VH-VL binders against c7peq0. Designs and how they scored, part 34

Target 1, 252 residues: c7peq0
Amino acid sequence: MHNKIYNSFIDRKAKGIKSFAVLIDPDKVNPADIADLAAKCTAAKVDYIFLGGSLVITNHLDECVQQFKTLCDIPVVLFPGSPSQVSRYADALLYLSVISGRNPELLIGQHVLSAPAVKKSGLEVISTGYVLIDGGAPTTVSYISNTTPIPSDKDDIAMCTAMAGEMLGMKVVFMDAGSGARKPITESMISRVASQVSAPIIVGGGIRDAEKAYLNCKAGADIIVVGNAIEKETSLIKEMADAVHAAAPVLK
Short names: E, the ipSAE of ESMFold2; O, the ipSAE of OpenDDE; V2, 0.75 times the mean of E and O plus 0.25 times the DockQ between their complexes.

## First folded at step 7 (VH-VL; framework fv_inotuzumab)

Design d1 (at its last look DockQ between E and O 0.01; V2 from the best seeds 0.00; counts 0 for: pae O 13.1 > 2, placed apart)
Fold by ESMFold2, look of step 7:
Structure d1 (fold): chain C 252 residues (1-252), chain A 121 residues (1-121), chain B 112 residues (1-112)
Amino acid sequence: as target 1 above (252 residues)
Amino acid sequence: EVQLVQSGAEVKKPGASVKVSCKASGYTFTSYYIHWVRQAPGQGLEWIGYINPSGGRTTYRRKFQGRVTMTADTSTSTVYMELSSLRSEDTAVYYCARDWGYDSSGYFDYWGQGTLVTVSS
Amino acid sequence: DVQVTQSPSSLSASVGDRVTITCRSSQSLLHSSGKTYLSWYLHKPGKAPQLLIYEVSNRFSGVPDRFSGSGSGTDFTLTISSLQPEDFATYYCQQYDNLPLTFGQGTKVEIK
């Protein structure tokens, strides 16, 4: 199966079906809790599990992938923090370039180092333009990346950045306020980007309730990613998933 | 010489638990996963899950999640598999098996001799 | 779960016969890395299973060259070119492309 995960992004976008992804950080998740988490994601009909984070200190990513793939049928998409961490059991890799910043290591430098291992892994590689938006305070990703996030009220800069990324060949746009963000990306900014970008749009960072997830979908996000709020309260998974799925047309 | 030596046969009542041991020798214990596979009478082989002895991380097949617990004791190079809430259909020979090659993991080069667990009223 | 189905369920053969066992998976076992993740085991009652073949066609160390594996995609074959007395056993294929790991139901090779 070539491009199975990317094609699911495109096919669902074409049908107006919104997707909910749960972001799991292998450095933060308690291994004993993964079974319960997988069960909750399954019951809530979560569409994707994104695995990774801004700081991946541990190198046990592959075992975490295997736990989720054994416990549920939800696609596991790597959201990488380390260029040498791969798993043949994962379904795909978001190969992120931080196009919002001017750090050459995050634009292309890490990719040069990781490309041989990524190619040998056999993973579906999804080129992703990563657009970091100011979330109200320095986040782990903004600090570690040594990049200036796009200001939260500069919709046109976010739009032009995403547009340029798409024109340069990025298959997916990932707008992210960061997992530690104090405030989420505005619906206005999402709408501006969505009006000018054909690629699937992933939105994450600072989303704390189902209403915001729903409104982000209505503004034009295709995939909603939540990690931080769910780390604090896993009971939110169903509430968030229901809200995201309710933003899609009923096609049954 | 790689060897996996398992504990002896067990007879249990429904609702009880069983703990089977698998002692490894002839290789670096923490470098390889140990899987458990069972065979019910007249049936084929069924994978249960595995443990990474380095750090004790486990992956269990969905149907066994909540009933199986695998542990490793690095000081004795021994893996344990405990199956709780036993049912008649858990009657089987239980094997431990070593996962060959981390780069191409998922098949088993050396197996234990098997441990018969009989669950009868 | 990926299903793996063997045929025949049993067969009778004489020493010296060529024996062929087939294994079919419910989906391709060809990984995008170019590797195909299928193995074969020999099992005698009261004994540990024994690895014969991994990655479709690679004989495990010490396995006689009369055992060979072939196939691609969804269809795989174990061949015993000249059956020996010690080869009367049950044979299993196993896929390890996807989790959970799954085995075929077995093929018993009996003396005629």
Scores: ipSAE 0.365, ipTM 0.755, lowest interface PAE 4.0, mean pLDDT 88
Fold by OpenDDE, look of step 7:
Structure d1 (fold): chain C 252 residues (1-252), chain A 121 residues (1-121), chain B 112 residues (1-112)
Amino acid sequence: as target 1 above (252 residues)
Amino acid sequence: EVQLVQSGAEVKKPGASVKVSCKASGYTFTSYYIHWVRQAPGQGLEWIGYINPSGGRTTYRRKFQGRVTMTADTSTSTVYMELSSLRSEDTAVYYCARDWGYDSSGYFDYWGQGTLVTVSS
Amino acid sequence: DVQVTQSPSSLSASVGDRVTITCRSSQSLLHSSGKTYLSWYLHKPGKAPQLLIYEVSNRFSGVPDRFSGSGSGTDFTLTISSLQPEDFATYYCQQYDNLPLTFGQGTKVEIK
């Protein structure tokens, strides 16, 4: 069904509900562990499964999506690093434009190439303004190549970038410090962006504990995405999910 | 130990402005919102607004819009509330209060000792 | 605005007494998340208010067991099972479900 996932973003945001998304790389996840992951995510009431990889070396995307769809009822949202990361079995696709950079290929070029396949997939497509923030570490090379991230201390630049994305019709703003980020996005920056953007705000990169996840939510993030920390320790899923779900705006 | 220490009592004339400070200690200053609440003599507690010290974003109660300004100084871990165009009705004890950081937002786990502001001709 | 009304406005009690204070909100304070956003404070003259209860029934750290909160929707109660000398004060309920944040008018617990 079209716009089902996006509508969930909007609805939850409107209600002041904060959401937790687990990021899984299909190329890194062991198929034998998917059942356990799905169970833990379900038990923790994870709101979304984000599937996306940096290199997409193997063709395990479809299998991974299907396994999660079979094992749990959590919506599966594709977070692609390349046009090849499309599966018709997912619930939605974040169609990312890297608006923090000035690479025309990442702004529209790759989208043109992937458009036929995306259209054919029948997936719900959610136009997403991807805002790369300097996390102090190299990010997904294949996706972020030839782009300069916004400095971590430039809140206004991030704000203006997100504003522009929204005004251009992008439905979601994704602020990402990148995989393996040493410096997660600051609450200050999140707050600044949230003050000017009505679109759902997804925040990811470098979130390693429940406290940071909670603080990001209080700052204005609507959806928290965590990957690496969970990969290292799956027991964190519950703690982080609980923190995010416990987070409420100052006022409803 | 979490502490909020406020500035001393103030006496002002109608039409003047007052700026009350609230110095926070014992916790990460930028991680918690600071609210301001006042109590007029013989009255209950009235919420004024809050500030996010991380970024300085503020939200004020409508009745105070245009007269109240909250600011935060991260270098000194101090929040300020300035109220202008003072009226006799503004005579009250003003409190700063910390919003709970690890649970629901909107209630206050720690309070300042209060600052009496007297507005009289 | 969400109105919060306490009852009684004042009461007299003795040490050892069971004290009950009620708080009623003009609308439900139940959030979609399942949490109910009502807190209780103790306030003595010349002192900072102190948090007693949050989310209807959770005691804040260091709060004695004799304090308990209950209720749902729009009706809430603070109970002191056995009043102690240090408990003579004014108590406030407070909703934090919607802006603006609002307090009850207070209940003064005085010595009989």
Scores: ipSAE 0.000, ipTM 0.480, lowest interface PAE 13.1, mean pLDDT 91
ESMFold2 (binder alone), look of step 7: mean pLDDT 92; pTM 0.939

Design d2 (at its last look DockQ between E and O 0.83; V2 from the best seeds 0.00; counts 0 for: pae O 6.0 > 2)
Fold by ESMFold2, look of step 7:
Structure d2 (fold): chain C 252 residues (1-252), chain A 121 residues (1-121), chain B 112 residues (1-112)
Amino acid sequence: as target 1 above (252 residues)
Amino acid sequence: EVQLVQSGAEVKKPGASVKVSCKASGYTFTSYYIHWVRQAPGQGLEWIGYINPSGGRTTYRRKFQGRVTMTADTSTSTVYMELSSLRSEDTAVYYCARDWGYDSSGYFDYWGQGTLVTVSS
Amino acid sequence: DVQVTQSPSSLSASVGDRVTITCRSSQSLLHSSGKTYLSWYLHKPGKAPQLLIYEVSNRFSGVPDRFSGSGSGTDFTLTISSLQPEDFATYYCQQYDNFPLTFGQGTKVEIK
């Protein structure tokens, strides 16, 4: 099946089924711990592994993909720090355009340079409108993107940004406060965006407990991504996955 | 001329460990991954895992996770595979093999001669 | 895990015969790039395995023209157009589209 990962996003959204993704940074994760992490994700029924967030492209990405694919059956979706960071063994690539910012290199410039290699990689390419939200402190993504995040209380700006991204052809909207954020994205902002786009909505950054993950799902997020809190305490994987899955409708 | 030369046959008791070496020559050691593949008597080939000699990073097949350790010594261009908690079903010829082709990893252009490991009571 | 299964498990043939060995995958090996990652090896007792074919149909350097590979999706073949005495061996297919990497169980070719 073509577009297997994207189709899973839209099929689950259509059914109201919420998804939990664990974000793993290949340059930060301790290689010795990956087997245990994969086992915990499998036991918790994590829906996706998002791999990325690195500042520097290294061969660690490809090796890390191969480890997860060897150790479990969870789809591996690339979320790299730049569009050229690829591995043919991954299931898909979130091809991120930072539509919340005014940096032309992150809007389209790097994509022009990377497109031939991305096409040759054979990865499923998922056009993703990346919307950076102010998380209460500078984040790695805020600095690297050289952009000003959307203020956390400007729901209508976030909504219009996501709406425009969808109209311009983005298949997915990724609202992110950054993995080092002090504050997660508000439920009000998520709800405002969700009211105006039909695209699957990924929400990440600053989510530290299962209740916030659940409430973000109820506000309209389709996929919850957590990296930093799980890096600090992997026991949270099951709690967060259970909470996200509990936000789904009861099947009749 | 690429060569992979392995250590000699081993006989071990159940519960012991074995360490097989694979010395590479004729190419830039750190530029190619080394995989390990085994063949039990009367059986086919079974992939065990690999090591990237450049950084020492490894990937192990799930059934071997926790029992296998691969290491590389760049000063001697040698890869080692250690298998612990041996059982009779681990009796096999163990091969090291070089990954062929940057960006096309996963098939093997040069193989070692094999090392027979026998696990018997 | 992706399983690959070979047929037949063994055969006997005469010098000059055309032999065909099949390999079936439990799922399609067609990568989304349009490439297919399947290889074939020759293995004689007491010797290292030798690569014959990669990416379904590409002969490795030094492999005689009598060896050819074909197939797509889940079904693949290795053909030896005119069997030679040195072709007595066990042949293996291997998929490398997905991790873990897996091999077929082997096909033993005996020369009468």
Scores: ipSAE 0.358, ipTM 0.758, lowest interface PAE 4.6, mean pLDDT 88
Fold by OpenDDE, look of step 7:
Structure d2 (fold): chain C 252 residues (1-252), chain A 121 residues (1-121), chain B 112 residues (1-112)
Amino acid sequence: as target 1 above (252 residues)
Amino acid sequence: EVQLVQSGAEVKKPGASVKVSCKASGYTFTSYYIHWVRQAPGQGLEWIGYINPSGGRTTYRRKFQGRVTMTADTSTSTVYMELSSLRSEDTAVYYCARDWGYDSSGYFDYWGQGTLVTVSS
Amino acid sequence: DVQVTQSPSSLSASVGDRVTITCRSSQSLLHSSGKTYLSWYLHKPGKAPQLLIYEVSNRFSGVPDRFSGSGSGTDFTLTISSLQPEDFATYYCQQYDNFPLTFGQGTKVEIK
């Protein structure tokens, strides 16, 4: 049970299965719409619900998690903007280290502070190398952390960063252009990273259509995360999910 | 002393709606979730959902989605549960219960006395 | 949903008797934190239910020592060491490890 979600990542990757994750911000989602959202995700066979925001100002995390767990059977994975954003009701926590930056607080400092609470929660903890890529706009993460993202055209830097994360024991690599990204991560960069990393690769930020989701999968992404696009248009959930599920990995 | 006092018995026809109240006292109203649980005659206890009086956020059991509405009035420290499109199967004693939120959510340290709702043609 | 099944559904006992009620869940209620989220309630007709035990073995405030809870994983037990006149009631176990929250079907303890 402790590795259930991670094992699902590994198993699906090994089988060449691509996964679609819907990102939900507990502070932005209307409670009245959660039932509909859960139903759409279920119908679209969404693989994971990622819950988290850059700034969880309101303490709606537990309630949001509980509501989704009540309404559907989709695994709920916490994708927190801060390591302290924890709910014991979730299925797992992506424990993010911002390895693209050089802020010691985002590498280990905040984790030390949150470690007791995370341990107490009993959640499956998935060590995640978070790789922030320049999406053409400042992200909340970059702003709050005062970190510089990897330039969008520096594939080798992204690759080396991901490799280092994996060799340091991080189980998952999360490449993110950030919320509201104007420029999503390129297929070239994804492919470059995927060629050198065996860990599951999550890609998010700026994905606005099914085609891009599909291409990212073909480039080597194992899990596609979409938030902003579906917030604006929930009908995209099914279309994107289908595209992701139809995708096959690139031959390495 | 913590107390939850519920409204009186209701008799409704099929298709109607019923709204049961639960007045809380003896504690900080907005600090604890309030759950609703019902018991049909001769049956066990069935969880319906809960509300956070602070902000009014709700979580309902899937079975009741679209039919149940929980609300909270902080000025009167009262939680309401409204059940619409009533059926004979909804005949039950309905309980409000306080969640021991400071320790772990999901179990109930104090209960209301119950409200009998009878649905009959 | 997690199913919770009690045994027996009813029993007859006398004052002073040792009473044991069992509860079985369809899946383990052990959380990774080490906590197990199982509670017991006492319910008398026309009255509000009362919390007896939480987290398998912790007595709620004001609950007499004659009530005790035990168990692990999927199997749990409520024990009344010496039944008192006020203990004749229906008892329910309840899991709160997973949503939706679910109760056992109840065990009615009647006077012999």
Scores: ipSAE 0.025, ipTM 0.556, lowest interface PAE 6.0, mean pLDDT 91
ESMFold2 (binder alone), look of step 7: mean pLDDT 92; pTM 0.936

Design d3 (at its last look DockQ between E and O 0.77; V2 from the best seeds 0.00; counts 0 for: pae E 6.4 > 2)
Fold by OpenDDE, look of step 7:
Structure d3 (fold): chain C 252 residues (1-252), chain A 121 residues (1-121), chain B 112 residues (1-112)
Amino acid sequence: as target 1 above (252 residues)
Amino acid sequence: EVQLVQSGAEVKKPGASVKVSCKASGYTFTSYYIHWVRQAPGQGLEWIGYINPSGGRTTYRRKFQGRVTMTADTSTSTVYMELSSLRSEDTAVYYCARDWGYDSSGYFDYWGQGTLVTVSS
Amino acid sequence: DVQVTQSPSSLSASVGDRVTITCRSSQSLLHSSGKTYLSWYLHKPGKAPQLLIYEVSNRFSGVPDRFSGSGSGTDFTLTISSLQPEDFATYYCQQYTNFPLTFGQGTKVEIK
């Protein structure tokens, strides 16, 4: 039970199945929106609901989690901007270490502070190497943490970073161009990382259409995360989900 | 003393709407969720949903989505549950209940006395 | 949804009797935190339900010692060690490990 979500990542990856995750910011969604989103996600066979934001100001996390758990059967995975953002009703927590940066607080400092609350929550904790890639726009994370993202054209740096994360025991690699990214992560970079990492690879940021989602999967992404595009146009959920589900990885 | 006092019995026709009130006292109104639970004649208890009086955010059971609306008035410490498009199957005693609160949310330490809603042609 | 089934649906007992009510859930109510979120309520006709037990075995404030809860996983029990006149009522178990919240169908304890 404690590894249910992680095991799903591993199992799907092993089978060559690509997964689609919808990212929901609890501060940007109201109850009416959640009902609609839950229905659309269910219809589109969305694989995961990722809940989280860079800044959870209103502390609606618990309510949001409970609403989704009530309205659909899709696993809810916390993708917090801070390790302290937890809800016992979620299915898992991505415990993010920003390994692309050199801020000790984002590597371990904040985790030490949040560790008691996270443990108390009882959530499945999935150690995640968070790799921030330059998306052409400042991210909340980069701004708050004063971290510099990996340049979008430095595939080898991204690869080495992901490799290091995996060798340090991180179970998942999350490559993120950030919320509001102007340019998504390139297929080249994804492919380079995927060639050297066996851990599930999550890719997010700046994905605006089904084609890009599909290409990222083909490049080696195991899970595609989309937030902003869906917020603007919920009709994209089905289209993107279908594209992701139709995708197969390239040979390594 | 914590108290939840509900409005009186209602008789409605099919297709109509009913709005039941629950006045809270004896505690900080905005600090606790209020749930609604109903009991049809001869049946068990059925959870409907809850409202956070602080901000008015709601969570409804799937079965009632689109038909139930919960609201809160902080000035009067009163929560309302409105059920529309009433059916005979909606005939029940409706209860409001206070959620214990924080890390152990989901059980109810205090209940209203109940409001009978009868739906008949 | 998690289904909760009580047994028996009804029973007759006398004052002073030991009464046992069982609640079974369709899936384990054990949360990964180690806590199990099951509650028991007493309900009399025309009255507000009353909380008796929370988290399987914790008595709510003011609840007499004769009430006790036990169990784990999917099987839970409410025990009244010595039934009192005021205890004749319908009892409900309720799970809150998972949303949506769900109740057992109830157990009516009647006077013999």
Scores: ipSAE 0.446, ipTM 0.791, lowest interface PAE 1.5, mean pLDDT 93
Fold by ESMFold2, look of step 7:
Structure d3 (fold): chain C 252 residues (1-252), chain A 121 residues (1-121), chain B 112 residues (1-112)
Amino acid sequence: as target 1 above (252 residues)
Amino acid sequence: EVQLVQSGAEVKKPGASVKVSCKASGYTFTSYYIHWVRQAPGQGLEWIGYINPSGGRTTYRRKFQGRVTMTADTSTSTVYMELSSLRSEDTAVYYCARDWGYDSSGYFDYWGQGTLVTVSS
Amino acid sequence: DVQVTQSPSSLSASVGDRVTITCRSSQSLLHSSGKTYLSWYLHKPGKAPQLLIYEVSNRFSGVPDRFSGSGSGTDFTLTISSLQPEDFATYYCQQYTNFPLTFGQGTKVEIK
């Protein structure tokens, strides 16, 4: 099952099992630290490694994928920001359309450019509606996307955006406050989106502690993604993974 | 002609370290990965890891993590593999091997002649 | 880790014989792109290993026509159509569909 990534999202959601993903930017991570990071993720039973960033260089990505695949059994899922972000050794690709914005290049234009390479890579491609939420400060994603994020207090706009994405064929909804966000996405917004969307919901950006990760799961997130806080303090991996996994339903 | 020439045989005590060299010639050194593979007596081939000589990025098999270090010197077109905390089961012939990299990465077109490392009391 | 297992471990043959060696992997080596990543090597004691076959069936430059590879999924074969004196060696398969890279345990081809 773990080699079929989309099905794992669906199966775990159907069982009420919450997942923890560690997001790693190949351009930021110190290569000497990857072995320790992989060991900590394994010990904490992290469910996914997400690799990517807005300006990732292709050869760094492929080498980083190879390192994680060598060092652990955790599925590696690409989180691309550009057409150059593919590796045949990865388990899957989140093929992101920035549906929260009105930039045609990020809605479909970059996909037209990247599709031949993505197809040739042989990767599992997961159609993902990427919903950028205002995290209290400009982020790399908001600058690069040249779009206005959904305001943090506009729950209905986020909900309608996610619903439209799902109706248009997106298999997954990714709600992201962006790397370096000052504020994570509110539990109210997550709950509002979850009430109307059956697709798996990934939530990331600005999550700094285990309690917030747990509460986001209770609000309806299926997969919690943490990158920036882990980059600063890898000891948080176990705490956050435990909190996310504790949000799972009690078996009868 | 592509050549990978390795340093000579070494005898070491348990707990010591060994550093094996692999000098490349006949191609653009920084355009290819160099992998290390070993063969213990009576055993098959075992992959250790690789280095990308352009920038020095490495990937090590988990069992060698913490004991192996690979480096590259682009001025001499030479890769080094250092294995520390040696044990008797590390007795093996160590090979360097060239990997194209790109889309067909993961197979080895040219190999060094091998370096016997013997670990004994 | 993907394990690959060769059969037989050893065989005896004469010059001119047809030899087949099999390699079985613990899981399919078929990548979703439709390609299969399996290679074969020839190794003589005291010498560098030599690449024979990559991507199941492609002969490496300079490899004689008597060497051929075939197979799919989990089952692969190296065939030597007419053994020559220089072919007495140990042969290894190696998968590179997944990391870590793994080799078969080897098949020793000895003179009868």
Scores: ipSAE 0.119, ipTM 0.705, lowest interface PAE 6.4, mean pLDDT 88
ESMFold2 (binder alone), look of step 7: mean pLDDT 92; pTM 0.934

